# VHH binders against UPF0313 protein MJ1155, part 5

Target 1, 273 residues: UPF0313 protein MJ1155, of Methanocaldococcus jannaschii (q58555r285to557)
Amino acid sequence: GIVPVQFSVVTHRGCFGGCSFCSILHHQGKVIQNRSERSILKEIRKLLNHEDFKGVIQDIGAPTANMYRMGCKKGLADRCPKNCLYPEPCENLIINHKPLIKLYRKIRDIVGDDVRVYVRSGVRYDLIMYDEEYGEDYIKELSKYHVSGRLKVAPEHISKKVCKAIQKPDGRLFKKFLEKYREIAEKVGGIKEVLPYWLIAHPNCSIKEMIELAEFIHKNNCYSRQVQVFTPTPMTLSTTMYHTGINPITNEKVYVPYTYREKKIQKAICLYR

## First folded at step 19 (VHH; from p3 with Y108F)

Design u3
Fold by OpenDDE, fold request of step 23:
Structure u3 (fold): chain B 273 residues (1-273), chain A 123 residues (1-123)
Amino acid sequence: as target 1 above (273 residues)
Amino acid sequence: EVQLVESGGGLVQPGGSLRLSCAASGFTVSDYYMAWYRQAPGKGRELVAGIYSEGSTSYADSVKGRFTISRDNAKNTLYLQMNSLRPEDTAVYYCAREGDWFITGPDFGMDVWGQGTLVTVSS
């Protein structure tokens, strides 16, 4: 069964990821609502004094772990129809990991060496890549101090046509990230392993694209059992594509795998070792 | 009532010095991240200096080595010591407090602002 994560701290709410299949936009919106360091550290101190605390903070997280103090610098996200990250990051988007790095360090300072502080929420790898000034520092901090087991990342797919439908970067950027992350983690003695989340049978993902993903996984040694079959949810772009067979943004026809048999085959291909 | 009141602004010659004060009421300054901002004519508001609750400080590159942010806990007052002033430092200066919850945007996370004090650097 699903067990709630104990002793977790929320850093912010909202997500400006803009993934076509995600319904978070309709729940929390793409406006980032941040907590101050004061409020976060206050909560951390309370956790440390809790009778059931066993020396582990399970998560310092949010819908996306590394969007803390990021977002639209003009505060227009609530009335802006644009995807903030696709096809390229908006010029008004603040992408800076420095505040989050500082927060991690302050937390480690107050909890001491005997307490583990993990980031278990998913990390947007593309934001790290877009942050030329502090992205690498963020990798150093994460891999060295805050990753338990494997770093959770969600490329979802690598095929150009599938990523266009999902509105995420394609495999070229993810490959670069993997190389950079592993290199930096190795240098600092951190956790090198990544846990990619894959989405299969999404609009524009045929057997051909699934094979492309499988080949990518093999070539880059990024195997994972975190495989989700696309399921249409209300009020998402992907759902519209699913029902219409058309990308409403580009007016292009999209392939849609509807049959259970094909979905099963795609899953088998993705899980192949 | 929570409020901030700036004072100490005025006219000064290039190379001169000025000390701004920000008196807080309704809350304890040392419990919060506090900052000085400024807005020059025709420009947007920008961060000048900040001080964390633990006492660490940060500065904009344009004022590093010239400006010093500090606080007096007994007086519940924030200060900005400005030395070697330049004409480009001319602006309305604001003190502000960071809120416990805030959205990313033009308010910079600050939920309490003073009325501002004008600093004019001119020969």
Scores: ipSAE 0.663, ipTM 0.839, lowest interface PAE 0.4, mean pLDDT 94
Fold by ESMFold2, fold request of step 23:
Structure u3 (fold): chain B 273 residues (1-273), chain A 123 residues (1-123)
Amino acid sequence: as target 1 above (273 residues)
Amino acid sequence: EVQLVESGGGLVQPGGSLRLSCAASGFTVSDYYMAWYRQAPGKGRELVAGIYSEGSTSYADSVKGRFTISRDNAKNTLYLQMNSLRPEDTAVYYCAREGDWFITGPDFGMDVWGQGTLVTVSS
């Protein structure tokens, strides 16, 4: 049958996140290709006139929603082998949420208070924490105006061993983010709820690491049914680890959960309430 | 053909003023984010001032209160009024237009550049 048209707008393409499980386009996808405000706002005005528009813009988004106008200030993303964010942000990386805040405000001015405008694409919480100037203001804008239900973030895991293999921050930073986000959202009357996306059965993720995650989830009240089982896709660091049992960056041996039974147990542990 | 042509550069004493002009052809300046950049000898280009399609402006900290960006939509021309000039303002000044799609980098998404006009502030 006929289904309702969902209206979304892409702000940029690419992701400099550097996660080990990303495809071969990982290095080729590091380049942030942005739309101008002019282009985005023109599309917004066009959407408002569509006969099927019902007053909701479902997503102002991208592969990672909060990388708009971020990236390498030297323009080297297409050829630099360095991970832009792991183990810590590169000195040449632009991390600044001011352009996004400005864009969201302009969109709201155009559409008026009757139209709901959401960010449903995942947000990198570490970028918010790294942005000393505008990170808190971005939390205010998101939580007050642009979260539908729960804010989507992708920490993947919290264990040091697993997050090192993934090349993302571990649970210490995520815990600080949860506290800061909830405090600020409450003060501005915004949506406090966070929806983490978990990746289980990644290299270095044994039953022990899943128990650590379950304890973290309980202690920090961040329950989620958004659980993905790691799948070895071609041409990624994580897939190399999966097949070789060795982390090619560190040359260390890694545990690999191969069996369906173990993956099923890990999922059950992750979903335990 | 889309083109930007700067004029108005020259030699000026410290404390003096200059007005730079940027004539645009092939597009309407008020439809785009337009900016002035400068490049001092031996240094990279840096943003000086920008004007958005709706008319809001922004300035580098080093020029706030001294420089004013403006446009004349009837003449399709961008301006930079430069007051209280200092020797460190010596540079080639470029006008530029932001593209509808752009890669994050040193050009900040500018897809059209003028040839530049030299401003020298020296006694």
Scores: ipSAE 0.510, ipTM 0.807, lowest interface PAE 1.3, mean pLDDT 89
Fold by ESMFold2, look of step 20:
Structure u3 (fold): chain B 273 residues (1-273), chain A 123 residues (1-123)
Amino acid sequence: as target 1 above (273 residues)
Amino acid sequence: EVQLVESGGGLVQPGGSLRLSCAASGFTVSDYYMAWYRQAPGKGRELVAGIYSEGSTSYADSVKGRFTISRDNAKNTLYLQMNSLRPEDTAVYYCAREGDWFITGPDFGMDVWGQGTLVTVSS
């Protein structure tokens, strides 16, 4: 049959994000395992020589693209019970985009102006906001050189109740990110458009919370067709909440949208323009 | 067997010079980012100098103009030439290789370390 011919490079494995719904920890682990610049650049040079290469590197990334060389400075992520990012970033967490900025620049130097290099993997916007030293420079690099169409981010939701259940920042931080990203991208002549990925029908997400999300989307001009319906998967906190109606971290009752009809209504609300 | 062995440390008077050597076995030095680190008593390890596979170098601010990192590819050996030594340069010096895959943590991305060589700068 017909298979896509795409060229991409993985920079690291693992994710310390701690999202309640996410199976990445189950499959890749919490510890960040990085490739050296040497290893990555060697693969880039091989791609350039591939007979099928057409001048586009589709993705320099990972499931969470901006965790390269980040993580626990003490190396304890595989045995620490604490969430590294929620409710606040751990004091031992390295959050610094300088290594990624340096890597992107070295890749561009090697491939030249004729080759397009994109980050199509999603970024964690909260890491950008937490990085006071290099977060803005990372926005400059991404928006100017490495965004294909729209920057992919995964806020999932914006309601305080839903984001608490997910263990992510709520819409207050995401709104600040949208404003900062767009301002900086405008100044450097970069791509201003952001593509958020939304997760509907998660525990604590009732019709009320979906209306709140729809209002946020309209007010902040962040429409997206990237809408996923929560699916209970094995071994996640969100699946426990789904089946028990209780958040096992907080021991609080959670609303669960069980019916097919409600899930359809939530999706329609999310997609409404 | 991948190994790094430092030598050339010792007691030196302020203003003196030393050359540290790091013999590598089991891999080719020029294929990797190689670095010298040092650890003074009661302090953490710190980067002193690095050399990339393509040959470019970097230095800590405290040693710029006094120290020179180099390598001899025929001997598969990394060097640190230390001139105008000061008492604050007193430390155990380690050579290290950056791994192709490494875990974020206290080892700075280095997957192979030497045993270290002591440099003491004293009157």
Scores: ipSAE 0.487, ipTM 0.806, lowest interface PAE 1.3, mean pLDDT 89
Fold by OpenDDE, look of step 20:
Structure u3 (fold): chain B 273 residues (1-273), chain A 123 residues (1-123)
Amino acid sequence: as target 1 above (273 residues)
Amino acid sequence: EVQLVESGGGLVQPGGSLRLSCAASGFTVSDYYMAWYRQAPGKGRELVAGIYSEGSTSYADSVKGRFTISRDNAKNTLYLQMNSLRPEDTAVYYCAREGDWFITGPDFGMDVWGQGTLVTVSS
């Protein structure tokens, strides 16, 4: 949903996700620009004193909510052509949720128990899975205190072929995340509901892959209503695939659903229950 | 001019104590997250201790229980009390201020650094 800017706090800028369809890379870049806790907390205090404040901080967010103080430890992201996360996380990538957990806790300490602090920006579930030290703690904090309704995550798809084109992990990792998240959320009495964003009719996504996605959704009891049809946007890898029918990275031919009919069918398959 | 100046380093025997000072000018230390870093010969710079604007502190596991970070607001000075010093604590110690905006990377988000003070722990 729409998050009012007035009662939202930005924690950082940039995104090193490297999703093929996303234009954020071109707008904000891969370099994570962070706000200090001082700056963030100062803004929070100011917000609390605002006459229109109603006791809810709508978002502690960013392009990706959980990239705060993450990024290339060598500071090379601005001139590195490599995807930081795909096919596997770069060895130079700092993946640590501890700073963000601390930030959440400090914010809660400042605002008190009567104020809700939500994270409504998308969360990279894979980063959580890659963080062996603090990933679970992040789930605890997030699910218990900061999720409103459903946790927003964006697996986009689960098929290996589609995920290769999107440059995201496939359904195997997402399944593991779902199980872990639901388990931990249940234990801490947090919100265990997840809102997966699904992307259909992306290059390499045929009816076959959509059936695969539908089966996954069913078997794992996923919410399926948050679905978008891929639309080419300028300056993205996916757009290149769409127009060329080729993955420019691998030089492999990719299937592209061009027809409105197929797109409609794929959407129907995804939403079918 | 914004500046940090460390002092108090020197030679000390194992088990000894030192107190490092970091005098700040051009800004108020209590308004910022401040930290001590150290760099041993042939090693990378590492965080030793930090103090947030609200006064909470954090420590590296290697110095927890031995080192104490504090500040004197009246003197606008940051301190690092180092007790039970060990040879592995030998390093140049730096005080630093965290910027309001910073890039994730090798600078740890610190935008102001002191010149450093050498601490040598040796028998």
Scores: ipSAE 0.645, ipTM 0.851, lowest interface PAE 0.5, mean pLDDT 94

## First folded at step 20 (VHH)

Design x1 (from u3 with I103F)
Fold by OpenDDE, fold request of step 23:
Structure x1 (fold): chain B 273 residues (1-273), chain A 123 residues (1-123)
Amino acid sequence: as target 1 above (273 residues)
Amino acid sequence: EVQLVESGGGLVQPGGSLRLSCAASGFTVSDYYMAWYRQAPGKGRELVAGIYSEGSTSYADSVKGRFTISRDNAKNTLYLQMNSLRPEDTAVYYCAREGDWFFTGPDFGMDVWGQGTLVTVSS
């Protein structure tokens, strides 16, 4: 989501991520509402002149940082019930990082070399992977100029079973991303470190799947400390699964870790080294 | 009618200088981000220099320190001063105006282009 920090700039509203546990879709919708580039740049210039500006733009962000100028080419997102990204990206979805790359470059041109411009909002790694034309360029730009510490990404889980419930790609794609990102970042002298957000005790995540996640984290040398325990929130698909024990889309039964004990155990497994 | 017309191109020896002009009509150049692009034979068009409405400028790394983008508001004209020219600077140079991405979409950054002017740097 958007990081509420001083000297941050919002690029757009909405999110077509379609994550089962997220309420942003309900609140903002999946239609991307973009700010004009001129508006964004104007705000950047204002920030530079602020008396309290310390040479850091904290975030060029949005609910998802890299959805700027993306969306349904048919303009149907406001009335389409389909998940735009799961199980595969919709053929009507425009996935193009070029506008965002251009925006970053223009911002850097304006602020100069003495000012840092960070992206602290979460990045959809899968969108990067799906963008065959500009995905790698985005990694180059992001890792080289816009990552502070670690790149924030949200695979949430890697198990096929859990990712099906979350409606996100499974660990196969994330592994590919990690390899690609680290390789490119190394080549350009960028930040290689990634901060993956993990969601545990989600519907379909039993101890078995938790162990699978832990093994993945270990094998791929992932940071494990950014972990959250699933908590049902109103108006989400995951919450429906939690209360019903059924995936309402597939009508399949889902495992639900209800007990505090199991949740605690899963968290311990995730953090174990 | 909105229009951009480049001039000033020609043949110059390496190390020489050239000044390109871009006369705008139908709009005010100072209200827009303006840029110079170039396209060498067999290559894609690339950004050379840009000037924002407030007057800030940016340059491609390949031309930094050698090229200067400027404008004369009274004449409604964009300029590109090119110094220390190199053979690799040989290209057709275009001036362009940036449109609003909000309205034009992700594929349309620059909405008005000149016809181009040829710059040849050769011994």
Scores: ipSAE 0.008, ipTM 0.261, lowest interface PAE 8.8, mean pLDDT 90
Fold by ESMFold2, fold request of step 23:
Structure x1 (fold): chain B 273 residues (1-273), chain A 123 residues (1-123)
Amino acid sequence: as target 1 above (273 residues)
Amino acid sequence: EVQLVESGGGLVQPGGSLRLSCAASGFTVSDYYMAWYRQAPGKGRELVAGIYSEGSTSYADSVKGRFTISRDNAKNTLYLQMNSLRPEDTAVYYCAREGDWFFTGPDFGMDVWGQGTLVTVSS
């Protein structure tokens, strides 16, 4: 059907996340292209006067909502062969949530208490964990003011083997994030519920790894219906792994769940309560 | 044609004062985040002070309490009042305007830079 008019504001483009399955590099690039506060706030003021505006800004976001003004301080990400975040953050990577906290506060000052402003694009929890100075303050701002229902994050998986293939942190860091987020959200009276997005049937994800994920979800109380089945798309590392059975970065063999039947079983395991 | 032209640099003794000016043409300074940067010999550019369109200001820790950024909207001019100058303040000082879109990287988000004005504080 026909959907209602929704109002959202883009803060930046690009993603330096380096996930093996992600096609953002092809469409927007690894160097973050930011909007100024001036540009964003001007759009907010114009939006408030729109005839169809009903008091909800659905998303202040981007492909990864919390990469605003972050990235390589040298501007080299598009020509650099290194992954900016995996296995650990590059020394030249700016990870600082202060500009985004300031932007959210300015938006709230402009729109007033009667307008709801949400971040629905999802955040990278690892950036929050890596930001020693402002990561906790960002959790306070998000949970208190900008989460609709549950905070969207994309851990994809938790198994060490699968997360290595994806080039994301494994469940050890995600568990620490869940604990920190929930504790801080409770202290400030914010929304403490987290909505993880899971990616199943990725290379290296066998039934064993899905059982590990299901047990993690139960133990850490992070159930989610947001489950996507890996689909090979052109020009990604994950698609190369899918077709060759080899991780082109490590030269190691990877397990590939090829059959429709296995993919259905993995999805059922992930959704089981 | 968008331009920024700095002036007011020179040689001063430690403890002295200077006022830098940045004349803008082709745009209104009060509509933008405007900043002063400096570059000491052999070093990269660093932020000194910034002023937002609504008038709030920020300063590098090394200059807090000594430097004041301001603007004169009638003259479309940005200023940096520098007091209690020290030898480590010796640098070329640049004014800059933040762009509406900018890449994260070495330009600090500034899409327009002035030519620079040299400030030398003698030991």
Scores: ipSAE 0.553, ipTM 0.817, lowest interface PAE 1.2, mean pLDDT 90
Fold by ESMFold2, fold request of step 23:
Structure x1 (fold): chain B 273 residues (1-273), chain A 123 residues (1-123)
Amino acid sequence: as target 1 above (273 residues)
Amino acid sequence: EVQLVESGGGLVQPGGSLRLSCAASGFTVSDYYMAWYRQAPGKGRELVAGIYSEGSTSYADSVKGRFTISRDNAKNTLYLQMNSLRPEDTAVYYCAREGDWFFTGPDFGMDVWGQGTLVTVSS
């Protein structure tokens, strides 16, 4: 049979997230490469006329959907030794969802009310939380118009120990995001459901940390089958930790779950309902 | 081939007005996001005002209510009307065109820049 044609539009490439396991750096870079609104809207108009278009734009996306026109205002991310977001956002980091909100609205104006436009690429919830001016408006826009089923986010883990190794916020911020997102989505009649992507068996993630994650998932009603097992890939900080047993940033020893049996147990704990 | 040429800069007293012009050649101004930037001595460039292809505008907080960006599509020209000028508005003003792909960074996504026109606000 015929595989259905799916239509998606890329808004930007690159990711300044600084996650220790991420190989996007070597494929796309840390400096965000953006498309202009003109370029994106031209592509939207063209796809509307495609013979196979069935009224759904599957993804307005990127490696991280909400980094459009964000990043270091000095353009230094590829050369800078600092992590742009961890432990706290850099003072030179542009975090502003207004351009993306404007883009979504312009897309909707062009395609009309009978075309569905989704963001299926994951968003960084911490950027939403850090954007005091437009973060809530972005939640309204997403939940009301652009979520298909559940909003995809990538917290990876919630334990302080594991999140420090990953260089992402821990569960304290994610819990606040869940509460804020669900409250705002309810108020605007949007989709409240969140789909977290979990990363298990990362350095510093023992059975203890997996139990902590499972309890968090239960308490906060954020179950997900989107569970990835950490696998060492070339040229990442996490792969260095995996092979050396040392976090090269902190110079601390890290626990590494090496065995297939432990990884299977961690996955079972993560998926338990 | 593609070119932006600014004019209209000069010396004005505080409270005065100037109108900057930016003549474009090699492309149609209304097809692009166009912007005015300024650079004071020893400082980085900063956005002053922008106009999108569909005509919506945006302004830096420091100039809102005093400056107006506009364009004349028949003349393929971008304008910046500057009123109630202050000494801190002293800068070289640049007209710029946004590229179709651009890196986030100090060039702000602009792939074509004019040579600049100096505005000096002093007694």
Scores: ipSAE 0.527, ipTM 0.810, lowest interface PAE 1.3, mean pLDDT 90
Fold by ESMFold2, look of step 21:
Structure x1 (fold): chain B 273 residues (1-273), chain A 123 residues (1-123)
Amino acid sequence: as target 1 above (273 residues)
Amino acid sequence: EVQLVESGGGLVQPGGSLRLSCAASGFTVSDYYMAWYRQAPGKGRELVAGIYSEGSTSYADSVKGRFTISRDNAKNTLYLQMNSLRPEDTAVYYCAREGDWFFTGPDFGMDVWGQGTLVTVSS
């Protein structure tokens, strides 16, 4: 039938995530460009008066939903050679969810209890874990009010070798996140379900690493059909690894799964129930 | 032309009071998040107080209970009432407006700054 009109609001642009495969850095940049609360709330008020509005704001989001007002406090991310988050967060990186919590609350105050407001862009769980001051409060707000069905996160993988190549935290941190998120969501009566997005066939991801992922998924009850196959794109570290077999940061050899048959096997292992 | 002009700075003894003003032109102060920042010699700028378009306020812990931000919409002017002043409050005080779009970085999201007014607290 008829495609429903969907309403979403962008809060910021850019991503300082530093993932080796990500082309967002070449499209939007690493320095976060934010909207003010004033600008966002004005758009919300205008949206409420739209004749086609049916009481659902589908997404309050961005390339990474929880980078609002975060980033390098010196504003240097686009010129800095360092990865902002890997192997650990830079000391100059602002990681604080208080501005998002305040924004969500103000939106809810304006739209009232009859309007549903969701975050569907996906969040970086590691930012939540790194935010000692407001990470738990963000989980409370998100799970209680702003998750539609399942919280979308993008761990990509959990194996140490694969996550090192991707430049993301491995499964040890993701397991801690799953436990913390579920515990807090249960306590506040929020949505406990997490929907991980997996990336298979990335450099260093062999069948062994996919078996590790499958075991992790079953042990931690985080099954997902959201599986993407790595595809090399211009000007990324992952594409360099794909074509050279070498990680240019570490100068180590990497395994490259390049046959269609292996990629299908990795996908099947990832989806195994 | 969009401008912010601070006034009301001066020399005051510890324990004294001072009222800063920030006259705005080219825009309506009540449409924006407005803030006072301060910068002591050799130090970075820091937030002192802010007032949102709907009228709610926020304060740095170091000034809470002593300073009050307010505005007079008819005069299009922002104020900072500073009571129980201490030597550590000595700084240049700046009035600022938050931009509708801004980069995360050293300007704190403010797209318009005044030139500042000096407050000196000493005997």
Scores: ipSAE 0.535, ipTM 0.821, lowest interface PAE 1.3, mean pLDDT 90

